VH-VL binders against b7kms5. Designs and how they scored, part 68

Target 1, 80 residues: b7kms5
Amino acid sequence: DTFETVRNTIRIESEVDESLRQLCHEERITKETWLEAAYLYLCEKPEELAQVIQLAQERLSQRKAIADYKRAKTMQERFL

## First folded at step 2 (VH-VL)

Design u4 (framework fv_pozelimab)
Fold by ESMFold2-Fast, scan of step 2:
Structure u4 (fold): chain C 80 residues (1-80), chain A 121 residues (1-121), chain B 107 residues (1-107)
Amino acid sequence: as target 1 above (80 residues)
Amino acid sequence: QVQLQESGPGLVKPSETLSLTCTVSGGSISSYYWTWIRQPPGKGLEWIGYIYDSGSTNYNPSLKSRATISVDTSKNQFSLKLSSVTAADTAVYYCARVPDYFGSELYMDVWGQGTLVTVSS
Amino acid sequence: AIQMTQSPSSLSASVGDRVTITCRASQDIRNDLGWYQQKPGKAPKLLIYAASSLQSGVPSRFAGRGSGTDFTLTISSLQPEDFATYYCLQDYDYPWTFGQGTKVEIK
């Protein structure tokens, strides 16, 4: 059997991407297989999964706040 | 389902203000960025700016001194005003929708049909 | 502002041909690139976002690749409805900037 895959592109922070790339190179794995493995592992560990979801929610809130700030800053700069 | 339609005068005199409205139908204006793009006849595309439903805006620096985008959530509309127009502002003006994925995967998924604005006396 | 340069500016092709269009950014834009198709007299249509993600409803013969500064759009088997001008757009930084366009014409 051949694995059926879906091609996705994901935007992540440059620092996180660099760190993950270094890990994958060192361990001889790919970013896609690391993502699959991490998700599958966490699905079997509810307590750890909940912690990861909390971190994800926090990061999402931070990204939204930064986007909101950048939008507001542009309007302010128009009048300066 | 969602459709965008531009409206406004097709002819504007030099030095006056170009005013366009985009009407959103088939969906809410909330939680999206709404943007304007223009295209001079026979030329390429130029991004003008966007507005979020909160009223937050961002403009192309080349047009920032003249462009104002506003939103009216009660009418499901957003508008562009471009002051001090010249012949160089003659273009087809498009409005478009950008989904809000918290700064991720920005793209224009729904476009209006475009409206030609000619700047001449 | 980030400059987007497309090549070629125009090309002539026949139905069934494999067509490749290139887009280069003046700086690293990661995968923050979209491809848009515009037919004469019509609004642009989103084909691909995030460099390689196919928009719902777009035929699978369209494929995007690349990251950083070099990107390609490939049409694996050109159809009559594909004769159009194609634009890349970077959404990495403001202002969002389009390439100059690549016109795909009938031979």
Scores: ipSAE 0.000, ipTM 0.616, lowest interface PAE 15.5, mean pLDDT 85

Design u5 (framework fv_pozelimab)
Fold by ESMFold2-Fast, scan of step 2:
Structure u5 (fold): chain C 80 residues (1-80), chain A 121 residues (1-121), chain B 107 residues (1-107)
Amino acid sequence: as target 1 above (80 residues)
Amino acid sequence: QVQLQESGPGLVKPSETLSLTCTVSGGSISSYYWTWIRQPPGKGLEWIGYIYDSGSTNYNPSLKSRATISVDTSKNQFSLKLSSVTAADTAVYYCARSYLDFEGTPYFDLWGQGTLVTVSS
Amino acid sequence: AIQMTQSPSSLSASVGDRVTITCRASQDIRNDLGWYQQKPGKAPKLLIYAASSLQSGVPSRFAGRGSGTDFTLTISSLQPEDFATYYCLQDYDYPWTFGQGTKVEIK
């Protein structure tokens, strides 16, 4: 038995990262192990998994709207 | 695994409309921005535009007057129409998936194989 | 539109060489830059996003650096499968623009 790992980089909202970092510090765990545990737990909870997916879809939609707004604003400032 | 496949005629006459379709298989179309990029033979890449699941679009200003991108969620497809084509529109056309993070940074992490469209009489 | 200029336009290298490709933006684009690899007859493949973030599955010999206007892609030990054309892409402002490409050829 060995743990074979994959390196990933992700970009998340800074306030969420700060909150997660505090939780990991207090509980003496790492972001990697928290992410693994959260996913494994949710995979055994179909109803909870569905709720998380809904929240993820909502956050993605919000990010798209914000990204569109920021790009439009930048475009307007440069290409008046 | 998610795959993208372009389809459409390989030959279009000058002044006509070029129509291409991208079929998304193995995953949902609703979570990403979907884009078209082209490459004239022996030249570099040019971004055409994108669409996301709400129908919102953005286009390269150089093509905006002629280009239309649409999405059909029931078929898991998105399409490009480019009107009034000329020899300058001869290119390999790619469809691609992009994700925009909270600051608008795209990642073209999945591409179709590309389809060559030749504009000639 | 933001102009992206790559240097050199082509280079010749041998397997095992360290290769560096540069990309210069006509204005400050922060770290909103990606690097793509294209082999003859194939679609481009994402290597690096956000100037320095390695895409999952891409070998660690690829590294991106830079911010603002000056960016580099380094291949620390060139492999046979790395002979390709490399493109930078700025995604800071519309329209998104690619550099002209750098062709890495066998010496």
Scores: ipSAE 0.000, ipTM 0.606, lowest interface PAE 14.1, mean pLDDT 84

Design u6 (framework fv_pozelimab)
Fold by ESMFold2-Fast, scan of step 2:
Order: sequence, then C-alpha cells, then structure tokens
Structure u6 (fold): chain C 80 residues (1-80), chain A 121 residues (1-121), chain B 107 residues (1-107)
Amino acid sequence: as target 1 above (80 residues)
Amino acid sequence: QVQLQESGPGLVKPSETLSLTCTVSGGSISSYYWTWIRQPPGKGLEWIGYIYDSGSTNYNPSLKSRATISVDTSKNQFSLKLSSVTAADTAVYYCARDIGFYESSLYFDYWGQGTLVTVSS
Amino acid sequence: AIQMTQSPSSLSASVGDRVTITCRASQDIRNDLGWYQQKPGKAPKLLIYAASSLQSGVPSRFAGRGSGTDFTLTISSLQPEDFATYYCLQDYDYPWTFGQGTKVEIK
C-alpha cells in the first residue's frame, strides 16, 4: 500500500452491513474501497451528492427517534 | 475445506531476500484477503501485511521498506519477499486468510501450519 | 503504534479453574480487539472478535469483555485442551498489533 491510511470504527445498521458485505464479496472489493469510491464518485456529481446527503439526514433522524424511544422506555422501567 | 501451506527455504543468509509462498487448496484465492504473520522463537506475533486478489496490499510500517506481497491467482498462491534480512527476521512465518473486511472486524479464519525461517551465515 | 500489554505473562492453573487474563491498550481502541489461542507447535486460532463475540465452534466457556483500553478473556472452567498461550490483537488502527502473550500452564 502506497497510500497513507487511517482506520475508523463506524457503526452502521446490521441489515445495511449485511447487504454491503454481500455486495463487496460478490464484486471482489472491500468495504474500505467501496466507501472511498462512493464518496469520490459522489463528489463529482453535486445533484446525486445532495440526494445522498438527504438520505443520510433522514436516516440520522430515524436513529434519533429510536434512541429517544429507548430513553423513554428506560425511564419508565427505572421510575415506574 | 480450505487449507493453506507455507513453503520456501528454511535457511537464508544475512543481507539476502527471504522468499515464501502460501499455497491455497480447497477453495479459490479470489475474493479474499490473504495475510502474512510471523513469530520469532519464544516471542509473540507480528503482522507483516496483506494482499487482495486484485494486487492491493498494505504493510506493517516497520517492514514496508523491505516487504513485498504478491498473488498468483492462476496457481492459487500468494507470496512474501522480505529483503535485506538479518538475524532479527528469524521466525516462524504463517499465512492466513482474512475475511474481516467483509465482517468489519479482523477475522483470520484459516491459517497455514507455519514455516520456520532461520537467518544465519 | 498502539501498544498492547497483557497480564500476567504466565499463570499456573488446574483443570476446572476459572482463569482471567487481561489486555490493556495504550489508547482507546473501542471494541476492536480479538483473542487468539496458540497451542505449542501450532498456528493461532481465533476465539473472540470485536472484544466479546465468540467465534463459531469455540466453546462457550471462553468469554471476552471490555471496551476502550481494558479487556479481559475469561475461561470459566479450564479444560485440559485449554493449556496454551493466549494473544490479544487490536484492529483499531494500522499496524495491527498483538499483545506479548499470556501462557496458561498446568499447576
């Protein structure tokens, strides 16, 4: 490897991970290279990048809603 | 079932190049990461580097200037060359398969039995 | 590079004992930690990945715990086949680094 790299731990939804893992295995690529390629591709396509950002914002909102639900449930279990 | 077997000279002279080959049987070398790990006698394990079937590699920075890993998909083999060896390179060398990139966790599921390489004049 | 320190370097135990070995990272590695077992003359075998996930086919007496910098591997009831050297491995950042090993010996 001629590139300087960083290693990150990223939490993604299990269903997405399973789908991406299958894609990477079938196409003979890694999650790291898929992530890099996807980002670089989208950076050259502003309209598509905007759509991906919108999807990301929607997914983040969904995760927040789930987290809020879990917090409410925990409060009920602890104090009810 | 997948099996890995290391092969190469057991004795290498100082300053020369250490060359090892890992032969994969029972499965294709394609679509997986393959790695080299070594263990000096009486010491712990050290990761050397990996290769994917496309030829993409990554190396331990401590060995990057001397290490070269290559893959030959037609022979179902991958190889390690380590140049300018010294007595410090005396170790058991293991090859292993890594599917950890697919699993988001390092995952060495198959290993060779290891081959001892002694660096001596 | 991230330094992995195991403790103890060796321990003596009897069949049926509960043994715990520890692994400390020089910096936060989250849960990017695996445990490997190496028997004399053999290649290492993966026991646990992602700090606490048991590898398929590995007996349930093996358990990993921890996150951040402090990790443990516990063998709840030591069996004769468990006398081996155990290594932790961080895969948080390159280069991947192993601990020095903990040898579990017969008492």
Scores: ipSAE 0.000, ipTM 0.595, lowest interface PAE 14.3, mean pLDDT 84

Design u7 (framework fv_pozelimab)
Fold by ESMFold2-Fast, scan of step 2:
Structure u7 (fold): chain C 80 residues (1-80), chain A 121 residues (1-121), chain B 107 residues (1-107)
Amino acid sequence: as target 1 above (80 residues)
Amino acid sequence: QVQLQESGPGLVKPSETLSLTCTVSGGSISSYYWTWIRQPPGKGLEWIGYIYDSGSTNYNPSLKSRATISVDTSKNQFSLKLSSVTAADTAVYYCARAFDYSEGLIPFDYWGQGTLVTVSS
Amino acid sequence: AIQMTQSPSSLSASVGDRVTITCRASQDIRNDLGWYQQKPGKAPKLLIYAASSLQSGVPSRFAGRGSGTDFTLTISSLQPEDFATYYCLQDYDYPWTFGQGTKVEIK
């Protein structure tokens, strides 16, 4: 019955994480509040939101290819 | 070939701390989520929590106040401590590996054989 | 927490039968569902991930379907080695939760 929060575990590129961590440190904010603010801002800017979604789709495609490869390799190690 | 093996006492007294270790062989402990799962007699599987090689943990809220998972990368081991045990904590305890990627999770692709822990006075 | 309910809790079937077991999530979990097989005295084994993706080395008679809240595991022609308890798992949100299990016994 207090504030509701969700804990998420996500994997992002280490260089992106390092850059975001540096930004948050310099600006005295947290990664959680930055993520919330960024999403809320983009919801008010349809053109910018579309650009971010395009980049996300490109990154997702690349990550899926890598993940599929790793998954196949892990399965082969166990069953072969 | 990666193998996981649980070890620890098979009998723990009520109110004491249950302590188990999982030894990982045939591969590096780095870059995976190492997890504990239990199965009480006559019941299904219950996820306890995980640890990443960095020491980052996530726990089932029902067990968070009593459970501690730790990792020792130099020994290729990770461990579970569960405090203030009762008869309800009697279960087969499994260690397992989860592979997290940006699109989602591949949970529990490798498992240990399981170890029965009985809580009894 | 997301509740996973399996149906039936147990069944008996003949070799060669098509067996279907179901799993229902209390909330939309997209396709973040896995199926596990546990034989007596053994650790569970991953069969299906992402609702429908067959794990390498798992026989093609196993198939997963579904999205959202309703999921099925089908064994198209039951074999003697398929006697086991089957569990679904949602990995959509924490805590990760299993269904209660479906026991499949061969007549």
Scores: ipSAE 0.000, ipTM 0.586, lowest interface PAE 16.2, mean pLDDT 83

Design u8 (framework fv_pozelimab)
Fold by ESMFold2-Fast, scan of step 2:
Structure u8 (fold): chain C 80 residues (1-80), chain A 121 residues (1-121), chain B 107 residues (1-107)
Amino acid sequence: as target 1 above (80 residues)
Amino acid sequence: QVQLQESGPGLVKPSETLSLTCTVSGGSISSYYWTWIRQPPGKGLEWIGYIYDSGSTNYNPSLKSRATISVDTSKNQFSLKLSSVTAADTAVYYCARTEYFSDLGVYFDPWGQGTLVTVSS
Amino acid sequence: AIQMTQSPSSLSASVGDRVTITCRASQDIRNDLGWYQQKPGKAPKLLIYAASSLQSGVPSRFAGRGSGTDFTLTISSLQPEDFATYYCLQDYDYPWTFGQGTKVEIK
């Protein structure tokens, strides 16, 4: 019954983190247990897991594009 | 397994142009940023610049006037030219693959083994 | 340019020791910080990205923490293969800049 845990640090968008923190506070759970429960739930539901992976891929692609744009803009501002 | 290998002359005379090539094997050069980083003997690391497969470049302002990075996707290579070298340019030169991710930031992996360039007469 | 200052510049430690290395940025860089290990005569190796994310294949005894301007790399139980120089790198703004390095040497 004892849990053996590992420590992970996760970077998430500020707005999402704020929303998740509020949910966890209201429901009397922690971000750690939310993440564990969400992953375990989705592993038992292949159709839903596929949808979440698709959303994750879309979010990653969007954030990479934004990061690339910001870095290009910083370079442009420095060289102009 | 992607591997990078630097090549170029080990000795360059002051005022001449240093020319190095990085050969990428085990993977395509396309769709990645490729970086040059140097390290003078006994000192720390200095980022020189990067290139994307489109030819887009960015340089450290301290080297921008002398550095040129180019890419040859057909040969799976990218190169650094550094003009008007002085003894201060003596360093081990590394090439590295650069990853950009909005949630991971920028990191360099893999690296070439490095090549020592000595600037002396 | 963003200045990265590491402390200490060198330290002596024994196998089994807990070692902490600090990196300070001259301005807020959020979590845009990486840690690299360089063994004598070798190219640097990525240990940690995004301040605290452990690179695949890197032993769990390495841990990064911090955000903003103050960052640390901790080695919980130093092994013989960990004697090396460690560098932080900020990737928040151009030019990307490294700290001056912290040499972890045998006591």
Scores: ipSAE 0.000, ipTM 0.615, lowest interface PAE 14.7, mean pLDDT 85

Design u9 (framework fv_pozelimab)
Fold by ESMFold2-Fast, scan of step 2:
Structure u9 (fold): chain C 80 residues (1-80), chain A 122 residues (1-122), chain B 107 residues (1-107)
Amino acid sequence: as target 1 above (80 residues)
Amino acid sequence: QVQLQESGPGLVKPSETLSLTCTVSGGSISSYYWTWIRQPPGKGLEWIGYIYDSGSTNYNPSLKSRATISVDTSKNQFSLKLSSVTAADTAVYYCARGDLFYSETPYGMDVWGQGTLVTVSS
Amino acid sequence: AIQMTQSPSSLSASVGDRVTITCRASQDIRNDLGWYQQKPGKAPKLLIYAASSLQSGVPSRFAGRGSGTDFTLTISSLQPEDFATYYCLQDYDYPWTFGQGTKVEIK
């Protein structure tokens, strides 16, 4: 391989992982190359890139809200 | 926490069909390949074949004429049938999960059943 | 089919020894090679995937190296728990083929 690569570990929603895994198996590609291709493709399409970023921001906000809720619930249980 | 469990008769008569089922628990059968491997007593490992959740199969050519692997996603199971068995088919049979095209560093067969001994004898 | 040949077929070593097992493919398989450990009476366990990547939970004394046709599994300081048979597997091309196995016995 001619590319210099970096190893990253990612955590994604299980339903998304299952769907992406199926796509990768079906098309005989890896999640790493799919991610690279998707990003490079979107860099050529500013309006689509902006929409993806917005969705990502919304998903991150939802994850933070859920994490905050779970943390608060744990504190409540600790002081019951 | 995904677990695999083989089940089926421990004794099969020569010329009959060997039938085994692998039950998957703790996770979905979708989006992986599921494989069968066997090991005759005192010998090494032999790959039998695999199936994707779509039903697409691939077999070891040495067993292709006799082996059939099927998947039942509603029961979270996949199965092996091996026809026209002989004493040479006596082995411990394992089912395993694999991940072929999801990562550039594929995980190989990362989850295995405990294995089930099948003896072919009259 | 791609033939996988392991060397040695068996070995005996003392606790603390460095153990080396080799695996040769009859053709170029890139890095599509895994190493599996099988303890007596148990199912095989994945140790190394993609020739050199350590599976999570596997002790760092296990290391895989190689690419193409020549591969090595090294156990840097053998422990009593390492008594087992070790298999290489190529999943580059069909049929997937295992080496014949290397039995490691502790003296």
Scores: ipSAE 0.014, ipTM 0.631, lowest interface PAE 7.9, mean pLDDT 86

Design v1 (framework fv_pozelimab)
Fold by ESMFold2-Fast, scan of step 2:
Structure v1 (fold): chain C 80 residues (1-80), chain A 120 residues (1-120), chain B 107 residues (1-107)
Amino acid sequence: as target 1 above (80 residues)
Amino acid sequence: QVQLQESGPGLVKPSETLSLTCTVSGDSISDYYWTWIRQPPGKGLEWIGYIYYSGDTNYNPSLKSRATISVDTSKNQFSLKLSSVTAADTAVYYCARWRYDSSGLPFDYWGQGTLVTVSS
Amino acid sequence: AIQMTQSPSSLSASVGDRVTITCRASQGIGSYLGWYQQKPGKAPKLLIYAASSLQSGVPSRFAGRGSGTDFTLTISSLQPEDFATYYCLQHDSYPYTFGQGTKVEIK
């Protein structure tokens, strides 16, 4: 075996999951292989990788704001 | 304000497992990454690993075979186990928070540190 | 692993002096760099994040600059409470690595 794998459980937005599930079903691929392919592709494209990282950072901040409004306020006061 | 406090035995025998717990107060452990960092006497800082409150971990490859980090959200705690210790593992062990978000803020809050001596 | 090299390893300075510490990464790390201050017997304290952003509550005499591989921490007017060891940290890639530290001693 040329590849060793790890098992992960990931929580993603339901709308994103539904869209990704449909894409994977239509294209006959799995979420696991899509994630691997997307990461590998982006690693060869630094400009696009930077944009994806920025989007990921924005989404992480949004989740924190929704889950814990007080904490988001505290972070903004300290780290604006 | 967030506070972190390390606890666990200060003396561990060679070949045994070092076990430390970090208690988080002033905020929920949820939605953050939590990390362990160590500092041998008179030396610099070494990152050991992190855990996200969901249970996802990543370790320094130099320690991956011996280190295990776990989280208990109900107790607002996370823990480090380091197996097969030797004198080289003698260090002050710190727990710290990793806020990996758009601000890019690394290790913003630290515990006070606990000295663990490995000696027979 | 990314090697972080600080220079100088130690320095002695007088109150009011301008002090500059450099940190060099063995490969590009963007702006994923933080600076920490550690006083004897205490835990490290975050001073600068994202290479140049001052942490809340940290005096304005501390400033960080740089991107890619070369970074600096400057203390514009050294105070007695600035006697400490300073560490840089890269968090661009695993494993996260610290520089070896720069000890700042008051003359």
Scores: ipSAE 0.000, ipTM 0.600, lowest interface PAE 16.4, mean pLDDT 84

Design v10 (framework fv_pozelimab)
Fold by ESMFold2-Fast, scan of step 2:
Structure v10 (fold): chain C 80 residues (1-80), chain A 122 residues (1-122), chain B 107 residues (1-107)
Amino acid sequence: as target 1 above (80 residues)
Amino acid sequence: QVQLQESGPGLVKPSETLSLTCTVSGDSISDYYWTWIRQPPGKGLEWIGYIYYSGDTNYNPSLKSRATISVDTSKNQFSLKLSSVTAADTAVYYCAREFRGYWSSLPGMDVWGQGTLVTVSS
Amino acid sequence: AIQMTQSPSSLSASVGDRVTITCRASQGIGSYLGWYQQKPGKAPKLLIYAASSLQSGVPSRFAGRGSGTDFTLTISSLQPEDFATYYCLQHDSYPYTFGQGTKVEIK
């Protein structure tokens, strides 16, 4: 029969979204199908998958550091 | 499917201007960077410069005073002119397409011409 | 200009061997590094861009790693068609500069 799908809401960096939107427009595909294809491709290539996971871990760490900084700054501003 | 082909004279006299054209087929020249690279016989690769399809250029400082890269979007071509040539300019000249990565905008040169040997001799 | 130094300058290896080539930049270049393969009499071919991104159509036995100043290209199981000279290229600063090349010869 037909595909079962799940709707997801994802927050990504604006610059990345703009670049991906341009790619999808040029290639006449959707963000959804690009994501599915990218994941399936990487599952066939363990070394490349490991590299992507490493990059993801680095990006996650950066976002955590930024969040921690913003929290600390807010606390400091309350102690004039 | 996209292909690049260099054309121009194989022999240039010292002090004259070397003129090469790269013809792009199978894809539009629009929205890409186009670059020239050379390789003297038995030596490594040297980047000459690039041009964005809009006309913006950047050159290797060692060649900037002599090199001019131009683009003709209507003919799907870009060209290199190198003035005041000497024996040191003898090399295989390559044209190549430079893309920007979709996630990082980091560049890569993914399509290359076959190269054309230019000999500078009297 | 940024100097790119490759090591080794040449090597000989057998089919099936793991081969590692190193590239060092004289200053930090982030991930602005590509690896190119050149066979005798042919144009260079892009293998890896952005230090670690495998170009479409390139066999998965090729892998790039590193950032900043130290980079490696690994061929996990060398094949006869891998006889070639390999070049790294930095795109961080103008002029773009290539390493001197590493010649891989199959025993």
Scores: ipSAE 0.000, ipTM 0.598, lowest interface PAE 16.2, mean pLDDT 85

Design v11 (framework fv_pozelimab)
Fold by ESMFold2-Fast, scan of step 2:
Structure v11 (fold): chain C 80 residues (1-80), chain A 121 residues (1-121), chain B 107 residues (1-107)
Amino acid sequence: as target 1 above (80 residues)
Amino acid sequence: QVQLQESGPGLVKPSETLSLTCTVSGDSISDYYWTWIRQPPGKGLEWIGYIYYSGDTNYNPSLKSRATISVDTSKNQFSLKLSSVTAADTAVYYCARAYWSLRGDTFFDYWGQGTLVTVSS
Amino acid sequence: AIQMTQSPSSLSASVGDRVTITCRASQGIGSYLGWYQQKPGKAPKLLIYAASSLQSGVPSRFAGRGSGTDFTLTISSLQPEDFATYYCLQHDSYPYTFGQGTKVEIK
C-alpha cells in the first residue's frame, strides 16, 4: 500500500539537467517520477532498452576520457 | 595523431559478401565509437552503421539485414561485411571515428582515405 | 528517415567572395547538425559540429548558424583551398542522414 523509497544523489551533465528540468516543469512532473517511468517503460521494451544501454555505455566512456584528460593535465602542471 | 586505413578486395561479384577492415593507429580503439560511411561514384554520403568497442552496433535500417560490423580490440581493427551485394553497392567506403559529446552530439573527427569497391561480374 | 536538402546544389565563386550554403531538415533536429568539407578524391573533413561550433584547426572564415530545420554554412572570404563539396549531416535521429552536397566551383 505504501511505496518504500530510497534517497539517491546522482550527478549528471549540466546541459542534460537543464533540459530535463525544463521538460519536468512544462509537463508538471518531477525528475524522480520521470526516471521511474522511463526505466519501467524501457524494461517492457527490450530492443529500446538495448539502445538506451548503448547510449549509456558511450556516455560512461566519454566521462572516463574527460576524467583521464583532466588527471593527465593536473600531473603535467604539477611536475613540469 | 589518429590514423585510419581501409583494406579489402576492390572487386566483388554480385551476390557475394563485401568484406572490409579498418586499421586504427595512433590511439587505442577502446572507449570510442567507430563507423562506416559510403559514397557511390558521383553521389553523396550514406551512413552505414557504427560499433562501440564493446561490440554493440547500430545500423542504417536500409542496410541492417545485410550489414555486420565487428571489432577486434587486440588488433586495433574493426570490419564491415555486407552480404548479397549488387551493382548499387559500388561505392567508396570510408571508416571513421565517431566522437560523442556529453550532450549527444555525434561527429566524425578522423576518417580513413576511403577504398573503392566495385561490384561487377 | 529525416531528409536533408541542401541549396544550392552547386555554385560558382571567386576568391574573396562570401559564400552561403543552406541545409534544411524535413523535421526539427535542434542543433544536432554538422558540416563536412570534401575535396576531390579525399575523405570528408569535419568543419562544424553542434550547428555552430568550429572544429579546432578550422579557419575562422567558416561559420555555421541555425537551429530546428534551417541551417547555413557561411565562408566569409573564399580562399583557393575552399573549392570543394560541402555536406550537412543530422545526428538527431537514426539513421544519420547527409544532405546531397553543395559543390563550390571556381568561377
Scores: ipSAE 0.000, ipTM 0.601, lowest interface PAE 17.1, mean pLDDT 85

Design v12 (framework fv_pozelimab)
Fold by ESMFold2-Fast, scan of step 2:
Structure v12 (fold): chain C 80 residues (1-80), chain A 121 residues (1-121), chain B 107 residues (1-107)
Amino acid sequence: as target 1 above (80 residues)
Amino acid sequence: QVQLQESGPGLVKPSETLSLTCTVSGDSISDYYWTWIRQPPGKGLEWIGYIYYSGDTNYNPSLKSRATISVDTSKNQFSLKLSSVTAADTAVYYCARDKYFWSGRLSFDYWGQGTLVTVSS
Amino acid sequence: AIQMTQSPSSLSASVGDRVTITCRASQGIGSYLGWYQQKPGKAPKLLIYAASSLQSGVPSRFAGRGSGTDFTLTISSLQPEDFATYYCLQHDSYPYTFGQGTKVEIK
């Protein structure tokens, strides 16, 4: 089979991006291939996959909380 | 289907700069590493360097002081400049794509036809 | 730099023969090794990546083995179109280095 790829645009925290960029540069890989390898590795490790999913859920909750706080604060400043 | 084509002068005078361009068709230059390799007549292959489409480069230390690889994503091209050439730089110059495979390993999966550059006065 | 040594430097074989070419790295390179075929007057062509993975479109008579420092390329039944020089290449560390090449002549 041939490699078929899709183009994705994702938003991640700048500190995480900087760290991952340095890792990829030092190890001579791309962010795309690191993501593919990490996912494939974790799919064969159910315990580790569960831990990564938990971290992802926590990070998503944190981002949502921050976004909600900012919106609420803006509304309060306008009206109160 | 991906195709690579080298272009540039076939003759360069000693002490001058050798300049070659590789034109990529059939796929975007983005998201790949691109490399230059040379082969002196009757000899083996020597890796010169690579460029990632973002502009990041790495060079063979034996050529690093003289070699510059650049990329132009708008033209789907990348180029090699090699300064202060001597007769030892006479070779067929190849451009190639350096692609990650499923196993996470790089390999040169597509090559240009090669262009002979002779260094002579 | 990692030195890549191929053996033999040249060989002659008959159609149908099994041919084995070896490549030795001066230090461990894992499976970061490719094999390339170069026919006279042509650009090299990728045969094997990651030491043992066959590139699509390459005949199944070609096989790669090995890891670390010792690698082999085997052609199980040599064909007339296999007249070529074969090169190994390590991608483990910079600079990338090729072996000196093995010339295969078909009698």
Scores: ipSAE 0.000, ipTM 0.598, lowest interface PAE 16.9, mean pLDDT 85

